# VHH binders against UPF0159 protein Ta1429, part 10

Target 1, 206 residues: UPF0159 protein Ta1429, of Thermoplasma acidophilum (q9hib2r271to476)
Amino acid sequence: EKVRLIKYSNEREEMQKVLALLMYPFAEDASGIISRIKAMELSEASAILERIRDLRKNRRMKVGRPFEAVNYVFEVTTNYGAFRDLQRHRFLSIVRKPLTVSYGFDVPPIIAKMPDLSEEYAEAMKDAERVYRIIKERYGAWIAQYAVPFAYRYPVVFTTNLAEATYFIELRSTPQAHFDLRDIAIRMYNEIKSVHPSLAGIIKFV

## First folded at step 25 (VHH)

Design g23 (from k11 with D101E)
Fold by ESMFold2, fold request of step 26:
Structure g23 (fold): chain B 206 residues (1-206), chain A 122 residues (1-122)
Amino acid sequence: as target 1 above (206 residues)
Amino acid sequence: QVQLVESGGALVQPGGSLRLSCAASGFTFSEYKMRWYRQAPGKEREWVATINYEGGSTAYEDSVKGRFTISRDDARNTVYLQMNSLKPEDTAVYYCAKEGEYVKGSYEFDSWGQGTQVTVSS
């Protein structure tokens, strides 16, 4: 699986937390607003989130700090080139493994459309794998990392929140985004929708 | 314990419609999200739709949005998938899933049905 959502919280609890943070500035009593939110059916809570979604007229309008309270952990298996671009989102907490040839490699879309070039590309990657294995046997895995082409994949785990995820997904799902990041963004969006259908509604510009 | 029994899969012509059903037992149905997944030959299983409980939101994978509708009948412990404007690429085994338990700050795996075959010919 290229993108896997490893950890997420109960959606009702997360919705209640977000709504409390959204409504607190307008409440005279914190206990009163909390009791109303606790008593809400999911349909009422979802309707409020839908209204907030409607207020966002374009992707440059941020979703607001209350949505930072909803946290996710993702595992993404992607090529090293795409990983470097992913790292540019420095407020994502990232944990990574050493580079290796064990997860296979990606073929860029323009090459993949040409079967003869795709096969030549794959041959070059297999040659790099052979060199990696020779170096690993002789000098160990740490040194052998330097023989791994950027097209090879590896898994990375990172944490984010719904506000940051919304920004990333809406930024990188556009046609102008690099193909690898666009695919990751769309897959993250689907993962969030599958587990948090009400909260995912805030992600509008995909 | 948890039992999910899908039905309604059939051979259908392009542009046709089907309604899948998933009868659930062994848990308090009204308290859980329900999902549909599908798996085409040689492909990974993919998420299709989710329905929340208590009248909460639904969500759909983009390729089925506007054509498929997930719904639930809590009195009958049943989740449905209404599939309209069917295309050959919708051919797959469709699985009903119950969201896993939320225990100690994380979710256990979903519970799955056996699946029902949907085939869309040309």
Scores: ipSAE 0.625, ipTM 0.872, lowest interface PAE 1.5, mean pLDDT 87
Fold by ESMFold2 at other seeds, fold request of step 26:
Parts: C-alpha cells; structure tokens; sequence
Structure g23 (fold): chain B 206 residues (1-206), chain A 122 residues (1-122)
C-alpha cells in the first residue's frame, strides 16, 4: 500500500478539542463554552468547522494553530526522489531504512506511455538490482545502497498534524506538482477523509 | 457478531443510476461511522465514501464526488450508496464497512461485508 494511515484519533474528541481551542479566547463564559462544545452533536460541530473553512480564501491562509492538535501517523512507500521532496516539508521522519531493491521501483508516467523506453527503463532497473545484490553480498547493505536508483521504493513512517497535512495536501495536489508528490498528497487526503470526514473539510484547496 | 449484507449491484449502462444497500446487525448501528469501498478486478480495494453518525459530515473520494451520495437510515440499520452518472471506471465489487472499535486510543480494523457487483458497460 503506497500510503497507509497507521494512527488517528476519535474524530468527535478531536473536533471538541479544536473547537475549544478556537473559541475559548473569545468566550465571555469559559465554562459555558466548554459545556456547549461537549454537548454538541457531530452535525453542529461540523457546521462550525465549515464556517471556519469558508473564511479561508486561498491556500496561503493557513488553518489555525488549533488544528495542530489533530495528529496522524502515516506510512508512505515511495521512491527516494519523492521522499527527499517529502522530507523538506515540516514533517519529522520517524524511521528511514537503507536504500534497497526489495520494494520494487516506480516508472514515471511519461516513460510508461512509451513501450520501448519502458522496456529499456525496466532493464536498467534489473541491471541495478543485480549490481546491488553482488555488492551487498560482498560489502554489506550500507555500501550496496550506492547501486540503488532513486526510482526504487522504500517505506517511511512519519507523524504529522492536520494543519501541516492541510498545507502539504493543498500545495502538492495541484496539477503542477511533481506526479509522485501529487499522488501521495491525494492519497493522504483520501485517508484523512475516510476516517475524519468532518475535520477533513478544513482541507479546502485541492 | 457484526454482519453486513450488501445488495443492489447490477449491470447498468454508462450514465445510469444505481442504489446500493447494506443491512447491518450485531452492533449499535447509530454509534458508528459507515464506509463504502470498492475493488475492481486485479486492483486493490479503494475507499469510496464515509458517513458520520449523529448527522455528521460525509466525505467522498474525488472521482465520485458530486455523483455518489452516501446516506444512512438508523431506524432500519441500513447504509446506502446512491450512484448517479455511472462510468465504466466505476465497475467493481462494492463493500460496506463498519468503523472499528476505538479502544485505548486506537481504532481496530473495520468490519466488512461480502460485497455486491456493479458493472457499468455499454
């Protein structure tokens, strides 16, 4: 699976936390606001989040700090080139393996459309795998990494929050984004929508 | 025991409409999110739509948004998927899923039905 959502929290509890953080500074009666938020049905809380979504007029208007309280853990299996771009966002990578040939490789879409070039590409990847295995046997995995083309995949687990995920998804889901990052962004968006349909509404510019 | 039984799959022409049903039993239906997934031959299962409880939000995979509508009837313990403007790409086995239990800060996996076949061809 290219993008797995490994960990997420109860949406009702996360929505209550976000709303409390958004509303508390402006409340005349803090205990009244907390009590009201606890009593909200999901439809009511969702409607408030939609009003907050409507206040964002463009992707440069970041979601507020309260959305940093909603955390996710993702596992992404992607090529090394895409991982390098991914790690330049504010995500913190939790675990990274040495490069290897064990997870297969990606074929760029433009190459995939050209049968002759696609065959040459696959043959080059197979040649690299042969060299990797020889070097690994003789000199170990550390040195063998140098034989692994960037097209080969490997898994990375990282933690992010809804504010950072919103920024990443809105930035990288555009047609202008590199195809690998666009694919990851869209898959992350679908994962969040799948488990947190109300909170995912804050992700507006996709 | 959780049971989910999908029905309503059929052969339809492109542009047509179809409504899927999922009858649920063995849990308090009104307290759980419900989801639809689909799996085309030779492909991985993919998420289609989610519906919250208590009148909460729905969400859709982008390729079906505006064409598909997920709904629920808590009195009948049934979730529905109304599919309009069907395309050949929508051909798949459609699965109903119940949100897993939230235990000690983590979710268990969803429970799944047996699926119902939808075929869209001209």
Amino acid sequence: as target 1 above (206 residues)
Amino acid sequence: QVQLVESGGALVQPGGSLRLSCAASGFTFSEYKMRWYRQAPGKEREWVATINYEGGSTAYEDSVKGRFTISRDDARNTVYLQMNSLKPEDTAVYYCAKEGEYVKGSYEFDSWGQGTQVTVSS
Scores: ipSAE 0.649, ipTM 0.879, lowest interface PAE 1.3, mean pLDDT 87
Fold by ESMFold2, fold request of step 26:
Structure g23 (fold): chain B 206 residues (1-206), chain A 122 residues (1-122)
Amino acid sequence: as target 1 above (206 residues)
Amino acid sequence: QVQLVESGGALVQPGGSLRLSCAASGFTFSEYKMRWYRQAPGKEREWVATINYEGGSTAYEDSVKGRFTISRDDARNTVYLQMNSLKPEDTAVYYCAKEGEYVKGSYEFDSWGQGTQVTVSS
């Protein structure tokens, strides 16, 4: 699986946290707001989130700091070029393995549409794999990393929150985004929608 | 014990429609999210749609959005998937799934049904 959502929390509880943080500046006291939110049916909470979504007129209107309270852990298997672009986003933490040939490689869509180039590309990747294996046997995996073309994939684990995920998804799902990041963004969006359908509604400009 | 029984799968022509049903028992149906998944031959199971409870939101995988509609009838303990404008790529076994229990910070599925076959071909 290219994108896996490996950790998340109960949606009702996460919605309650977000609503509490949104309402706190206007509350007489915290206990009154918390009680109201706990008594709220899911449809009522969802309706409030829909109103917040409606107030966002464009992507530059940020989702708001309360949505930082909703946290996710993703595992993404992607090529090194896309990984470098991922790490430029302010994710909470990112961990990766050494570069390797074990997870296969990506073929850019432009090349995939051209059979002659697609075959030549695959041959070049096969040659790089052969060199990698020779270097790894002789000098170890750390040194062999230098023989791995950027097109090869490897898994990375990172944490993020709904506010940062919204920014990333809305930025990278546009037609102008590099195809690798666009695909990752759309898959992250689907993962969030699958488990948090109400909260995912705040992700508007996809 | 949780039981989920899918039905309504059939052979249909491209552009056609089907309605899948999933009869649920053995749990308080109205308190859980329900999902549909599908699995094409040789492929991994993929998420199709989710419906929340208490009138909460629905969500769909992009390739089915606008064509498929998930709904539920809490009085009949049944979740539905209305599938319109069917394409050959929709051919799969469709599974109904109950949201798993949150047990001390862990999430797990209790069960899904046996599935119902949908085939879209001329």
Scores: ipSAE 0.354, ipTM 0.738, lowest interface PAE 3.5, mean pLDDT 85
Fold by ESMFold2 at other seeds, fold request of step 26:
Structure g23 (fold): chain B 206 residues (1-206), chain A 122 residues (1-122)
Amino acid sequence: as target 1 above (206 residues)
Amino acid sequence: QVQLVESGGALVQPGGSLRLSCAASGFTFSEYKMRWYRQAPGKEREWVATINYEGGSTAYEDSVKGRFTISRDDARNTVYLQMNSLKPEDTAVYYCAKEGEYVKGSYEFDSWGQGTQVTVSS
């Protein structure tokens, strides 16, 4: 799987938390707003989120800080080049494994169109795999990772929140985005929609 | 015991329409999200649509958005999937699923039905 949503929380509870944070500045006490929010039907809570979505006129209008309270853990399997671009997003924490040859490699489209160059590219990847396996046998996986070309894929686990996920998804789902990041963004969006259909509504510019 | 029984799968022509039903029992239907998944031959099962409870939101996988509509009838404990503008790529076994229990900060696996076959072919 290229993108997996590994961890997420109960949507009603997350919506209640977000609404409490949105309403707190206008409430006389916190216990009163919690009681009102717990009594709220899901349709009413969803309608409030839809109004917030409607107030966002363009991608530059970020969602508010209350949406930072909703957290997700994703696993993404992609080539190292795309991983470097993924790392550039602020507030995403990342846990990764050492690089390996076990997940195969990507061939850049421009090389793929040239049969003789494609063969040379594949041969270079085979040579790198051979060197990797020699080093791994003698020195272990951590040292061997330095022999792995950037075209090889590997899994990365990262955490994010709904505010940052919205920013990433809206930025990288555009036609102008690099195809690897665009695909990851769209898959993340679908994963969030599948488990949090009400909260996913805040993600507007996809 | 949770039971989910899908029905309504059929052979249809491209561009046609079909309505799937899922009869649910063994749980308080009105308190759970319901989902549709599908699995084409040789492929992994994929998410299609989710419907919240209490009049909450729906969501769809991008390739079916605008063509498929998920709905529920809490009085009849039934989830529906209205499928319009069907394409050969929609050919799959369609599964109804109940959201798993949220216990100790984690979700249990969804409960699934037996599935119903939808075939879109000329």
Scores: ipSAE 0.545, ipTM 0.836, lowest interface PAE 1.9, mean pLDDT 86
Fold by ESMFold2, fold request of step 26:
Structure g23 (fold): chain B 206 residues (1-206), chain A 122 residues (1-122)
Amino acid sequence: as target 1 above (206 residues)
Amino acid sequence: QVQLVESGGALVQPGGSLRLSCAASGFTFSEYKMRWYRQAPGKEREWVATINYEGGSTAYEDSVKGRFTISRDDARNTVYLQMNSLKPEDTAVYYCAKEGEYVKGSYEFDSWGQGTQVTVSS
């Protein structure tokens, strides 16, 4: 799977937390606001989030800091180029893993169009896999990663929050984004929608 | 035990419509999110739609938005997927899923039905 949502929390609880943080600056009585929010049906809470979504007129209008309280853990399987671009998003807390041959490799489009070169490329990739497995068996995965060509894919685990995920998704889902990151952004959006359909509504400019 | 039984899959011409049903039992249906997934042969299972409870939000994968509608009938313990303007790309086994339990800050696995085949072919 290219993008997996590994960890997320109960949506009702997360919505209550976000609404409490959004409404506190305007409340005369914190306990009254908390009581009201706890009593809300999901339809009421969803309607409030939709009004907040409507106030965002363009993607440069960031979601508020209360949405930082909603956390996610993702696993993304991607080629090295896309991984390096993911790392540039400082708001994604990435844990780096050693490279491996277990997830296959990408063939550059230029090479894919040339049958003889495609065969030579594939043979080179098979050779690298053979060397990787020998080195891994003898010296472990960290040393073996040096035998992995950059075309190989691998899973990367990162943590983020809904505010940062919104920023990333809205930035990288635009038609101008490189295809790899656009695909990742759209898949992250779908993962969040699948488990948090109400909260995902704040992600507007996809 | 949680039981989910999908039905309504059929062979349909492009542009046609189908309504899938998922009969649920073994849990308090009105308290859980329900989802539809689909899986074409040789492909990974993909999310299609989610419906919240208590009149909460629905959400759809982009390729089906505007064509598919998820709904639920809590009195009948049933979730539906109305599929309009069907395309060959919609050909798949469609699965109903119940949100897993949230216990001590972690979700248990979703419960899944056995699926129903939808084929869109001319």
Scores: ipSAE 0.612, ipTM 0.865, lowest interface PAE 1.5, mean pLDDT 87

Design g23 (from k11 with D101E)
Fold by ESMFold2 at other seeds, look of step 25:
Structure g23 (fold): chain B 206 residues (1-206), chain A 122 residues (1-122)
Amino acid sequence: as target 1 above (206 residues)
Amino acid sequence: QVQLVESGGALVQPGGSLRLSCAASGFTFSEYKMRWYRQAPGKEREWVATINYEGGSTAYEDSVKGRFTISRDDARNTVYLQMNSLKPEDTAVYYCAKEGEYVKGSYEFDSWGQGTQVTVSS
């Protein structure tokens, strides 16, 4: 699967943490606000999050630091070019492996539509695989990774939080975004919605 | 123990409507998120919709948003999927799923029904 959400927490508990952090600056005492939040029905907590969503007028308005309390771990398999672009988002913690030819490669849409060019592209990729295997046998996998074209797919695991994920998703889901990053952003959005439908409401500009 | 039985799948013409039901038993229905998934021939199973408990939010995959509505009746232990403006690409086996247990900071896998076939064709 291209995007997989591999770790997330109980939504009610995460919503309670976020609400506590949102309300604390306006509370007389912390223990009182925590008690009220613990007693909230999920519908009431969801309604508060909807009010916060409504206040965001555009994607440049940050969701706020309290949403950093909600954490996710994703596994993304995409080409190395897209990985380099993903890595430029320093708000995401990224762990990577050496490049290899084991995950196959992507064909750019423009090339895929042209039969002669598509065949030439595939042959170039097969040539690179041969070079990779020769170098790997002689010098090992770490050196051989430099023979892997950017089109090859690359699994990575990264951690993020809802504030960072909101920023990334809203920025990269736009038509101006690189097609690979836009696809990753939309898939991350769907993963979050599937497990955290109430919290995902803060992600507005998709 | 956990049992999920989908029903309501049928052959329907494009633009038509259909309502799926999922009868649940063997757990405290009102305490769990419920989900619908679908799987078209030769494709990966995909998430369609989630409904929270206690009046919490719903969420939908983009291609069905505005056309499909997930709902629940806690008194009858039943989750529904109302499907309007059906398209050929909605053809799939539809599965009801119960959110897995959250134990010591981790989720167990969802529990699944056997599915109901929806076919949209002229």
Scores: ipSAE 0.631, ipTM 0.873, lowest interface PAE 1.4, mean pLDDT 87

